# Designs tried in a protein design chat: miniprotein binders against p40896. Part 3

Target 1, 331 residues: p40896
Amino acid sequence: MLMPKSVALLRIRYTLEAALARGFTTVRDCGGAEGFLKAEIRQGSLNGPRLITCGHAISQTGGHGDLRSGALPASAFDSCSCHFGQVGVVADGVPECYKAAREEFRRGADFIKIMGGGGVASPTDKISNKQFCDDEIKALVDVANSYHTYVTAHAYTAEAIQNCIKLGVKGIEHGNLLDERTAELMAELGCYLTPTLVTYKVMGSDQFSAFLGPENSRKNTEVLYKGIDAMKIAQKKKVKICFGSDLLGPLYGYQTQEFRIRGKVQTTQEILLSATVTPAEMNGLGDKLGQIKPGFIADLLMMKSNPLDDITILDEPESNILFVMKEGRIY

## First folded at step 24 (miniprotein)

Design cc2
Fold by OpenDDE base, last read:
Structure cc2 (fold): chain B 331 residues (1-331), chain A 80 residues (1-80)
Amino acid sequence: as target 1 above (331 residues)
Amino acid sequence: GDEVEITIYIFPGVSPELAERLKEALKELKKEFGAELEVRITVENGIIRLEVRIDSPEAERLMEEILMELFELIYELMEE
């Protein structure tokens, strides 16, 4: 949703503060968070989790990052700095992909996000669409490699996932329609899967049914139940799994429900690893985050109950978290 | 009441090395508090469990302070 930057910043402040209060000391944004937010958090001008950001998700024309209705002209896609809410930028062809990725890095991106397949929330694509040509994905991967970081892709289908990871993409967001062969390949290549089950649950609820239009609601329903199966397959094949929520706008408050949902398909230990060690390793921070060890950054939760006994306590942070420490500071 | 007891847990998982250092450091921390402070530490599957008991007329007030000090102690051990 496009809104004035001033209003967006106020909402972002609240969202970040609330995320930290819920116990998230580090958050990876896979599209939309501007690099300046990281500076504000580091300086203490903004309270929130440490941010790992990609800037804008890079998409083809008519891809999942292109939120224009089919009726809008080509000129309607404006990356205006005065508005917040554009998750994506459009890049077509190798030169534009180079430029787009380099621009995100210039703006302080830690990694690159691409739309490798169709999405639920986008109006003009199908989930079954494979997005970007091979040379475009390779171009994006090459740029990310030159910055010694990774590309992650939005992809649902086995085809889209395989296409991305064979070209050097190291992360898959969602992956709801992966199969056993795809999961095997992901494990072999050391690719990380980030399921985001809660977003589908919440958007499919009666309370938020108006958040998606009729077509998007149909697509949401299609992937909602498949995501659980995908997680089971990924776990079985020993794919590296990260914690994710992918909630939009006012739905950020439901972040912790991902713990509850995952409790149906993962052990508590697997879930906790997905929210600590595994994502730290994915982001090159395995020696700094996710554990209480000498030389690690002091990101800690003091809790009334043991999260290993019942993962659902992390879905009730207001009742169970006493204090949050981030980088040695108590909040 | 004159006695307050709380059990808390620290997340994420702790290394065996830091856990041992914490056990030693807690012995010294008890000496610094004027109130009768008892802290029992256990590590269950990598999670620190602390049982904190304070015997003082101001036990409720002191508990928050002590919990913060315990948190700071862990931080200090991580920075070493």
Scores: ipSAE 0.813, ipTM 0.946, lowest interface PAE 0.4, mean pLDDT 91
Fold by OpenDDE base, fold request of step 26:
Structure cc2 (fold): chain B 331 residues (1-331), chain A 80 residues (1-80)
Amino acid sequence: as target 1 above (331 residues)
Amino acid sequence: GDEVEITIYIFPGVSPELAERLKEALKELKKEFGAELEVRITVENGIIRLEVRIDSPEAERLMEEILMELFELIYELMEE
């Protein structure tokens, strides 16, 4: 949604404070969060989880990051500085991919996000689309490697996933239509999968289904049920799995329901690892975050119940979390 | 009431080394508060479990303070 930047910032403030209160001490944004927010959080002018950001998701023309209707001219993608809400940028060809990735790093990105396949919420692509040519993905990966970080890709299909990870992409967002062979390859290459099951569950509900048009609703239904199967396959093949939600706008409050959904396919221990150690390792913070050890950053929850006994405790933070500590400060 | 008891858990998982240091630190904390405070620590599958009992007319008021102090103690041990 496009809104005035001033209004967007106020909403971001609320969202970040609420996420921290729900027990999230670190959050990775895979498109849209500006790098300056990290500085504001570090300085204490903004309260929220530690942010790991990519800036804009990089997409091809007509890709998942291109939200223009097919009837709009090419010039309609020009971003105005007065509005907030652009998740993506468009880059076509190797030179534009170099420039786009470098620009995100210039603006303080920690990693690069690309649209490697079609999406649910985009108007002009199909889920089955493989996005970017091999040389474009390689260009993006090469830039990220030069900054000693990774590329993660939005990808649903086995084809799109395999194409990305063979070219050096280290993360897959969603992955709802992966198969056993793809999962094996992901495990072999040490690729991280971040399922986001809750977003499909919420968007498919009677309450929020109007957010998606008829075509997007169809696509959402397609990936919702397959996502659970994909999780089972990924777990079976020992793919490294991170916690994710991919919620938009007013839906951020449902982020903890991902714990409940995953409880159907993962053990409580596996889920907790996906929300602590594994994502810390993915982001080069395995020696600093996700454990209570000497020399680690003190990101802690004080809880009324043991989350290992019942994962649904983490879906009810208001009743179960007494205190949240982030970097030694109690909130 | 004159007695308040709470069981709390600390997340994420704790290392064996830090857990042992915490056990020792809690003994010292008990000495500071005397007979009014009892803290029992166990580690269950890497998760710290604390049973906190306060026997005082001010137990309800003191509980929040004690919980915060326990949290700060863990933080201090992590910085060492």
Scores: ipSAE 0.813, ipTM 0.947, lowest interface PAE 0.4, mean pLDDT 91
Fold by ESMFold2, fold request of step 26:
Structure cc2 (fold): chain B 331 residues (1-331), chain A 80 residues (1-80)
Amino acid sequence: as target 1 above (331 residues)
Amino acid sequence: GDEVEITIYIFPGVSPELAERLKEALKELKKEFGAELEVRITVENGIIRLEVRIDSPEAERLMEEILMELFELIYELMEE
């Protein structure tokens, strides 16, 4: 959907400021947050979390990151003046994949996000889709390796996940249809999984379910029911698990509900590590973030209660967080 | 009659080295405020727990200032 650039910028600003107030001192964005936002936050002209960004998610034609209506011509997405706030870009074939990944790094990306399988909300694909050919995924991985970083992939099904990680993809976003064999392979290869169950709970609620089309409603229901089991499998097989919510726009206020959902599957210590140490490690920041140690960056929360005793206090941040510090500054 | 106390927790997890440095730094804070301020630190499964007690007519107002100073103290120790 097209909106004025000024409205898109104001929404991003308020979303980032609210996330910081809810205790998220670092956020990894898997599509839509561009490098200029990082510069504004670093300079202090915009209050928000430290951003780790991919710019645009990279998709094949008709894939999950291709949000064009099937009725629009192929060029409609590229000509939009509001593209700056859009999630994805399309690349088909090895040369276009090289160029798309390099363009995102030129624009300030820290990593590459790809659509390795079909999605729930996209207009023209199915969850069962495996997306990209092997040579295209390898090209994207080769570019990321040349920048000393990584590729992470949106993928739901065991087939899509296995294909991506065998080709050198380091992370899997969502992974709701993960099976035990695939989890064993992820652990063996040292891959990271970022589940995002809250988005399916919210999108399936009475308030929001009407915004999905018939096929997207069916896709959402399928992934919702299987996602908790996938987390159990991943935890049991010792897959490295990161914290994520995948909430869009005004739904960001629900992001802390992910803590409560994970409380059904993980211990409080496992959840806290998934939101601190593990993602810091994934992003090459394991010697700078995620702990209170000499030489680490001062990203701190002062809380009324110990989240190790009750993880649900993180789903009540206004009641339980007294102060937030990021990089030594109190917000 | 003007005694106020609070227990707070600092997240994320703390290293044993920094926890010991914080214990030492809190001794200087206690000297500066004397008997009006008591701060006890424990570490519960790697999480800093601070019990802060202030015996003063301005205890409620002073509590917020002390909590922010404790936050800044941790920041200073992390810089080292």
Scores: ipSAE 0.710, ipTM 0.910, lowest interface PAE 0.8, mean pLDDT 82
Fold by ESMFold2, last read:
Structure cc2 (fold): chain B 331 residues (1-331), chain A 80 residues (1-80)
Amino acid sequence: as target 1 above (331 residues)
Amino acid sequence: GDEVEITIYIFPGVSPELAERLKEALKELKKEFGAELEVRITVENGIIRLEVRIDSPEAERLMEEILMELFELIYELMEE
């Protein structure tokens, strides 16, 4: 069921305002957030987190970011112009990859997101698939480097991850099936991992499992069970870990449950750094965000309890956060 | 007078320099409000902890105003 554009815009506004109220003063969006949202937040017309955006996630035909029905011709994705915002775009071959990445930067992207492997919520791929050829990934990395920023990749398996990072990809989204060798390589190359375990927990629940087909349900279950162990491996090998949730639309309210899940494998200090200092560093903001320090931006939370004593209070933000400050303004 | 007391924590982590400047600035706030306001600051593993006590007939209303003033004070120190 398609939603009128005016209703979709109201839902986006609510989602952003609620995320700020839950204590997220900066959000990195890996697909779908356009420059006008970032501009309206910067101008103060819309209350929400600071946005770091990639515009559209870039995918090959039939890849994870290709959300077209398998029954439609390949060009159907390009002809769907009646909807508010697109999450992904398709690029096949080196010239199209150059063009797609440059288009996202022209439209205000801060970084490039690619689909380096299959996913669990895509109609046309398998989790085991490696996506893009090496020359295509290198092309995307070359464009991002020319803009002095980075490529991050959706990837689950050790093979997909290793292929991406060896070609210069800086970040890995998800990474649920990484192994010790892969974690060693990520640490050696200075790569960032952003696990997103809460989305698999939520999508696998009785309330939402019907959204997945049988194949996607199996993929979701596999990545859910492996994700905790992958976090342990990454932490042990000293991979730089960022906080992320990868929640779609109406599920965004579950984002704070990621704190509770991570409490099973990380110390409270490690979790808090993953949501502050480490992502600021990844995004070139390490001298502006993540600390209360002279010359830093005043993004502050006032809380009733100390999450260093109990990280689960961050999964209860409405009862524990008294005030949120972003850029010196109280919300 | 009614007494209200709250313990709060300010995130993220604070630098030692800013923490010391905040301690000095809190002395000036105490002068402004006199004996009705007590504020104690500690820094625990880099996290600011503030104990705020107000002894006043309007303590509940004043508490919210004081908490916001403390937030604004931190912001001012970050801007310097």
Scores: ipSAE 0.712, ipTM 0.913, lowest interface PAE 0.9, mean pLDDT 82

Design cc2
Fold by OpenDDE base, look of step 24:
Structure cc2 (fold): chain B 331 residues (1-331), chain A 80 residues (1-80)
Amino acid sequence: as target 1 above (331 residues)
Amino acid sequence: GDEVEITIYIFPGVSPELAERLKEALKELKKEFGAELEVRITVENGIIRLEVRIDSPEAERLMEEILMELFELIYELMEE
């Protein structure tokens, strides 16, 4: 979504505070959140979840992170930063991929996000497209490895997923069109899947159907109905699964509905692990976050109801959460 | 006096070690608040369940304070 940076910054405080109030004590951003936000949260000038950030998602020209209008030449955007999407940067070729990844780390990224396949919300790509050549993905992975962190990729199709994970990508965002073989390979390689079912459900709803153009709406419909099946396959094959929502702008408020959607496919325990232990492990924080243990960071919820009895309790945080503790501070 | 009773749950999952330490620490907390406070702890599938009963004319006012102290107690145990 194209939004002026100034407008996005005006809304960021509310978005962060609201996420924390919903019980999210740590949030991973896979494109758009700048590293300076982490410093502001640590300093207490912003109240919000701990942020794990990639900066900009790295995309090829015409990839899912390239939100430029196809009606204009690339040169039309060279002089105006206002035309660049907040989510992604464009890098073509190994040298540009090195530079792009290094720039994100220079600016405080914790990991790298890449667009490894086509997307729903992008105007000029197809879901069936593989994005980046093998040498480009390898370049991005090599840089991330040099910083002792990981690459995660946006990818829907079995082909795009397999291509990424064979080249050392450690995370797959979405994965709605994965098959059994792909899930087996993900489990074998220790790749993490982050389904984001709620974003498709919300964008496909009558209320927000106008959020996407006709072509994007078609793409959204394609992946929406496959997402539940993909979850079942991934679960069956024991893929490591993280909690995600991938909601944009005003849709952030629906992030807890992912709990409700997943309740149709996963056990409550599996869902809770996906929102605590598993993502902590993925981000190298398995010894610090996701559990109440000696030596762990005190991120806690005090609740009126047991989330193990009904996962939908977590979709109604206003009614069910009494207090949120983050790093020992009560909010 | 007025009696207020609530059941609360703590998330995420607690380790067996910390759960045992919490049970012991709650005994000391009861001594601090005296006869006015009764706390029962149960851990099921890693989730802490606390039953809190306050018998005081100020039970409603005290409940929030006591819940915060319980929360801080868990924090302190995590820092050890």
Scores: ipSAE 0.788, ipTM 0.928, lowest interface PAE 0.4, mean pLDDT 90
Fold by OpenDDE base, fold request of step 26:
Structure cc2 (fold): chain B 331 residues (1-331), chain A 80 residues (1-80)
Amino acid sequence: as target 1 above (331 residues)
Amino acid sequence: GDEVEITIYIFPGVSPELAERLKEALKELKKEFGAELEVRITVENGIIRLEVRIDSPEAERLMEEILMELFELIYELMEE
């Protein structure tokens, strides 16, 4: 049963306020954040991190963003007005891809998210699938370029990643099954990788594993153990890495555990760069965010301990963060 | 208590230029508050470390206010 809009809004308020309290002053949403939230935060009527949004993730029919049951014809879903909280939109062919991307920009998207490969939590795709044809991806990239921004893709496999980045996609979300050659190509093309290890850890836990059906649980297990290796490969090849969590709904509270997980693979400095300078650069904000410099936006944390000494401090924000400043305002 | 001391850190990394400006600004702040406030600043690997000591019967009450003022000072320096 889809949660009533009123309840969803209350949960969103809590989620955004909690993210800010955990020290996240800017958050990039890769699918589902409504444009009005960004306006409310900018106006100060809602307390939360600065949002960088793509609107809906664009997917092919039967792709990772298409959550329709494969047991029913498309016509069975035409009457479902249940559009609130949809992560994805379906677009097939170059004209529909143009329209979908332009619609997201019309609604205030800062970038485009596409489903370039199969996912863990989608009902009808395989993780090994490439998604979209070359002309469709190119169409989406061309539109994003016309708005002087980027496309990022959900992609796990080396094949899906390479297919996307060769066509001008500048971000890869997840990338858990990348190989050395793929990482080399990502580095060469200046592509950004955003690992999201915590989502797999949480979803694979005894507490939440029942949320996934058997097939999705298998997919989750596959990517969980490969993610650490993928990060090592990406680092070795000097891929630009961003911080990410990809937690949905009530699981968003586990956001900071990504720091702890990454602490096993990355240095504290590498992790902190991935959560400041690198994502700022990716989003065209490298001269405004991620550093304490003259002329930069004052997004600051006052902490009881130095995160360079122990990155796990950032996984315990309630005990370690005293104050959060966003855009010069203390929260 | 008559004396409260806290060590805090500011994130993210600070530029060398802003760090020097902050050190100078803190010297002026110390003159303003007199003997009741001591602030020591160090920068390690770009992270600001502040040791704040308040010697006052109201030290506990004043600490939060002083920390906020220090935070605002950094903001002001960023806007210049």
Scores: ipSAE 0.812, ipTM 0.946, lowest interface PAE 0.4, mean pLDDT 91
Fold by ESMFold2, last read:
Structure cc2 (fold): chain B 331 residues (1-331), chain A 80 residues (1-80)
Amino acid sequence: as target 1 above (331 residues)
Amino acid sequence: GDEVEITIYIFPGVSPELAERLKEALKELKKEFGAELEVRITVENGIIRLEVRIDSPEAERLMEEILMELFELIYELMEE
């Protein structure tokens, strides 16, 4: 994740072009894709998906978005910001939360991403950690509301999820440990869930398991086995489900495997809606994206076979996608 | 002569209104290319399905060009 600016810039161009070629005409980034990239793609200087970005994910000290080692002094997070591609920013207390959220909007963010619970890959937290106090979450929600958009939160556990959504958080990223009561509350409040099962499968694989330290490996194992069951619960309780992968760096090429994993839980129609109509609605674009309809933006795939018959063809994009159109331009 | 056939699908799902407009617009495209081009459209659970047949000495070269024309036709209808 930490790399020199010149290497990070070359890598982001490749990543964006590859994602578009794999059929992702719009990508919502929950940390690391800065607003200048959105402008470059709109200008046509880069080939890539339409980008919906939070800028940096906002974390408490020692939280999931705080990537500093515990051995570093508190100011070391600022030193990490010398590297392009920083995923998060630290804010503690209501005034800092106001400022952090406003700064992301000033830099071009479309929504606010917060770390509402502990992570798998972060060095100084536990999956069970509830992150931020209630007044801090409310402050972040208030800022997002004043910009007519939303807050989405990283959270695994039922307690962290319920705390966030009761305070006005609109979306939950991951949610691997949710329970039936939590799913009922999400559906009642009209919240969105974005499961990201592929990242745990890939990070737990023999090829990549050495990437994690021993505590992070344990955290990943705990969430890997629970994620499919959580999706079954969310589906049964009619939670609005979006498509996501949460892949980092060299793992981006595995993002289409999420389609195959989702096939174990959702129908092909449910999966396709989760990747088109539902996220368009979440982001206020339900009258512009996700359908072939007059007045909608021409984001189209030409495919050799029908994913309604077999969703796994989307995990084989190089063999099945003939052309990609984004905003009327064929790529 | 040389005959090439392909079946393709266009995603995401299509509205009934645009599907009908596409069917009408395909009649004009067929006039442009004459009897060498046959295009049949169906909508399967909201997904556009196109069967394209080209009977021409240049069928393989023309197929890619025709597929891009079909893609651009859909774009034009969405802009209307």
Scores: ipSAE 0.698, ipTM 0.908, lowest interface PAE 0.9, mean pLDDT 82
Fold by OpenDDE base, last read:
Structure cc2 (fold): chain B 331 residues (1-331), chain A 80 residues (1-80)
Amino acid sequence: as target 1 above (331 residues)
Amino acid sequence: GDEVEITIYIFPGVSPELAERLKEALKELKKEFGAELEVRITVENGIIRLEVRIDSPEAERLMEEILMELFELIYELMEE
């Protein structure tokens, strides 16, 4: 059932306001956020974090971004106006990849997201699947480069990650099944890893596990515990790490639990860097965001406790954040 | 007298340059509010720590205003 646009806007407003109240002054969306939201936030008609968006994630047929049921032919979905809120678009072959990436940029994307491997929430792929051929990934990277920005890829396996980054992909989302060799290569190439451990933790919980079908539940279980190991490996090899959550819909409220989960693997300083300086650098904003310096944008938190003392303070923003400043405005 | 004291922290990390400018600016702020306001600043591992003390019958009411002014002061220093 397609959610009415009015209801969707109300939910979006709430989600954005809540994220800002939790202390997120900038958020990168890796699939689904429409470009108009950025304009509304900049104009002040909508209160929320600064958005960096990719539009739709680009996927192959049957890839992680292809949420169509395998039980139905492709033609069964042609008439479905259900395109509202789709995370992904399907592109097969170099020409379609060119077109898809260019379309996202035309619509105001800041970067490109691709599905470089299988995922948890998709119905027809396996986590072990390598997605896209080399020429397709290269095509997507070439387009992004022409816009002086980057491609990030959803990829779990060492194989999928290596294939992406060797072709010029600059970001890896998740990376739960990376190995030491892959992490070394990521560090060497200056690739950014964005772990999203909280999504697996929440979806694997008794409370929410019922929302996953049997196959997706199995996939979730496979990557849930590996994500911690992947983080350790990435940290050991000095991979650039960004903060991420990858929570969908009503689960956005759990965003800050990523701090708590990471606290078991990373130092507080490393975590804070992953939520400030590192993602700013990844997005070409290293000279504008993530620090209190002359000439930087005033995105600030006033807190009751020092986040360096205990990272779990950031998992309790309602109790610990007094004020949030974004671009000099207090919210 | 009615005294209220709060310790707050500012995130993210501050540059040494801005931290020094803030220290100087706070001296001027103290002159403006007089004996009613005391602000102590320290920077620990790049994090600004502010100890704010208000000695006034209206200390509780004034605290929010003062905290906002401190926040705005940091903003102003960032814009320079």
Scores: ipSAE 0.810, ipTM 0.946, lowest interface PAE 0.4, mean pLDDT 91

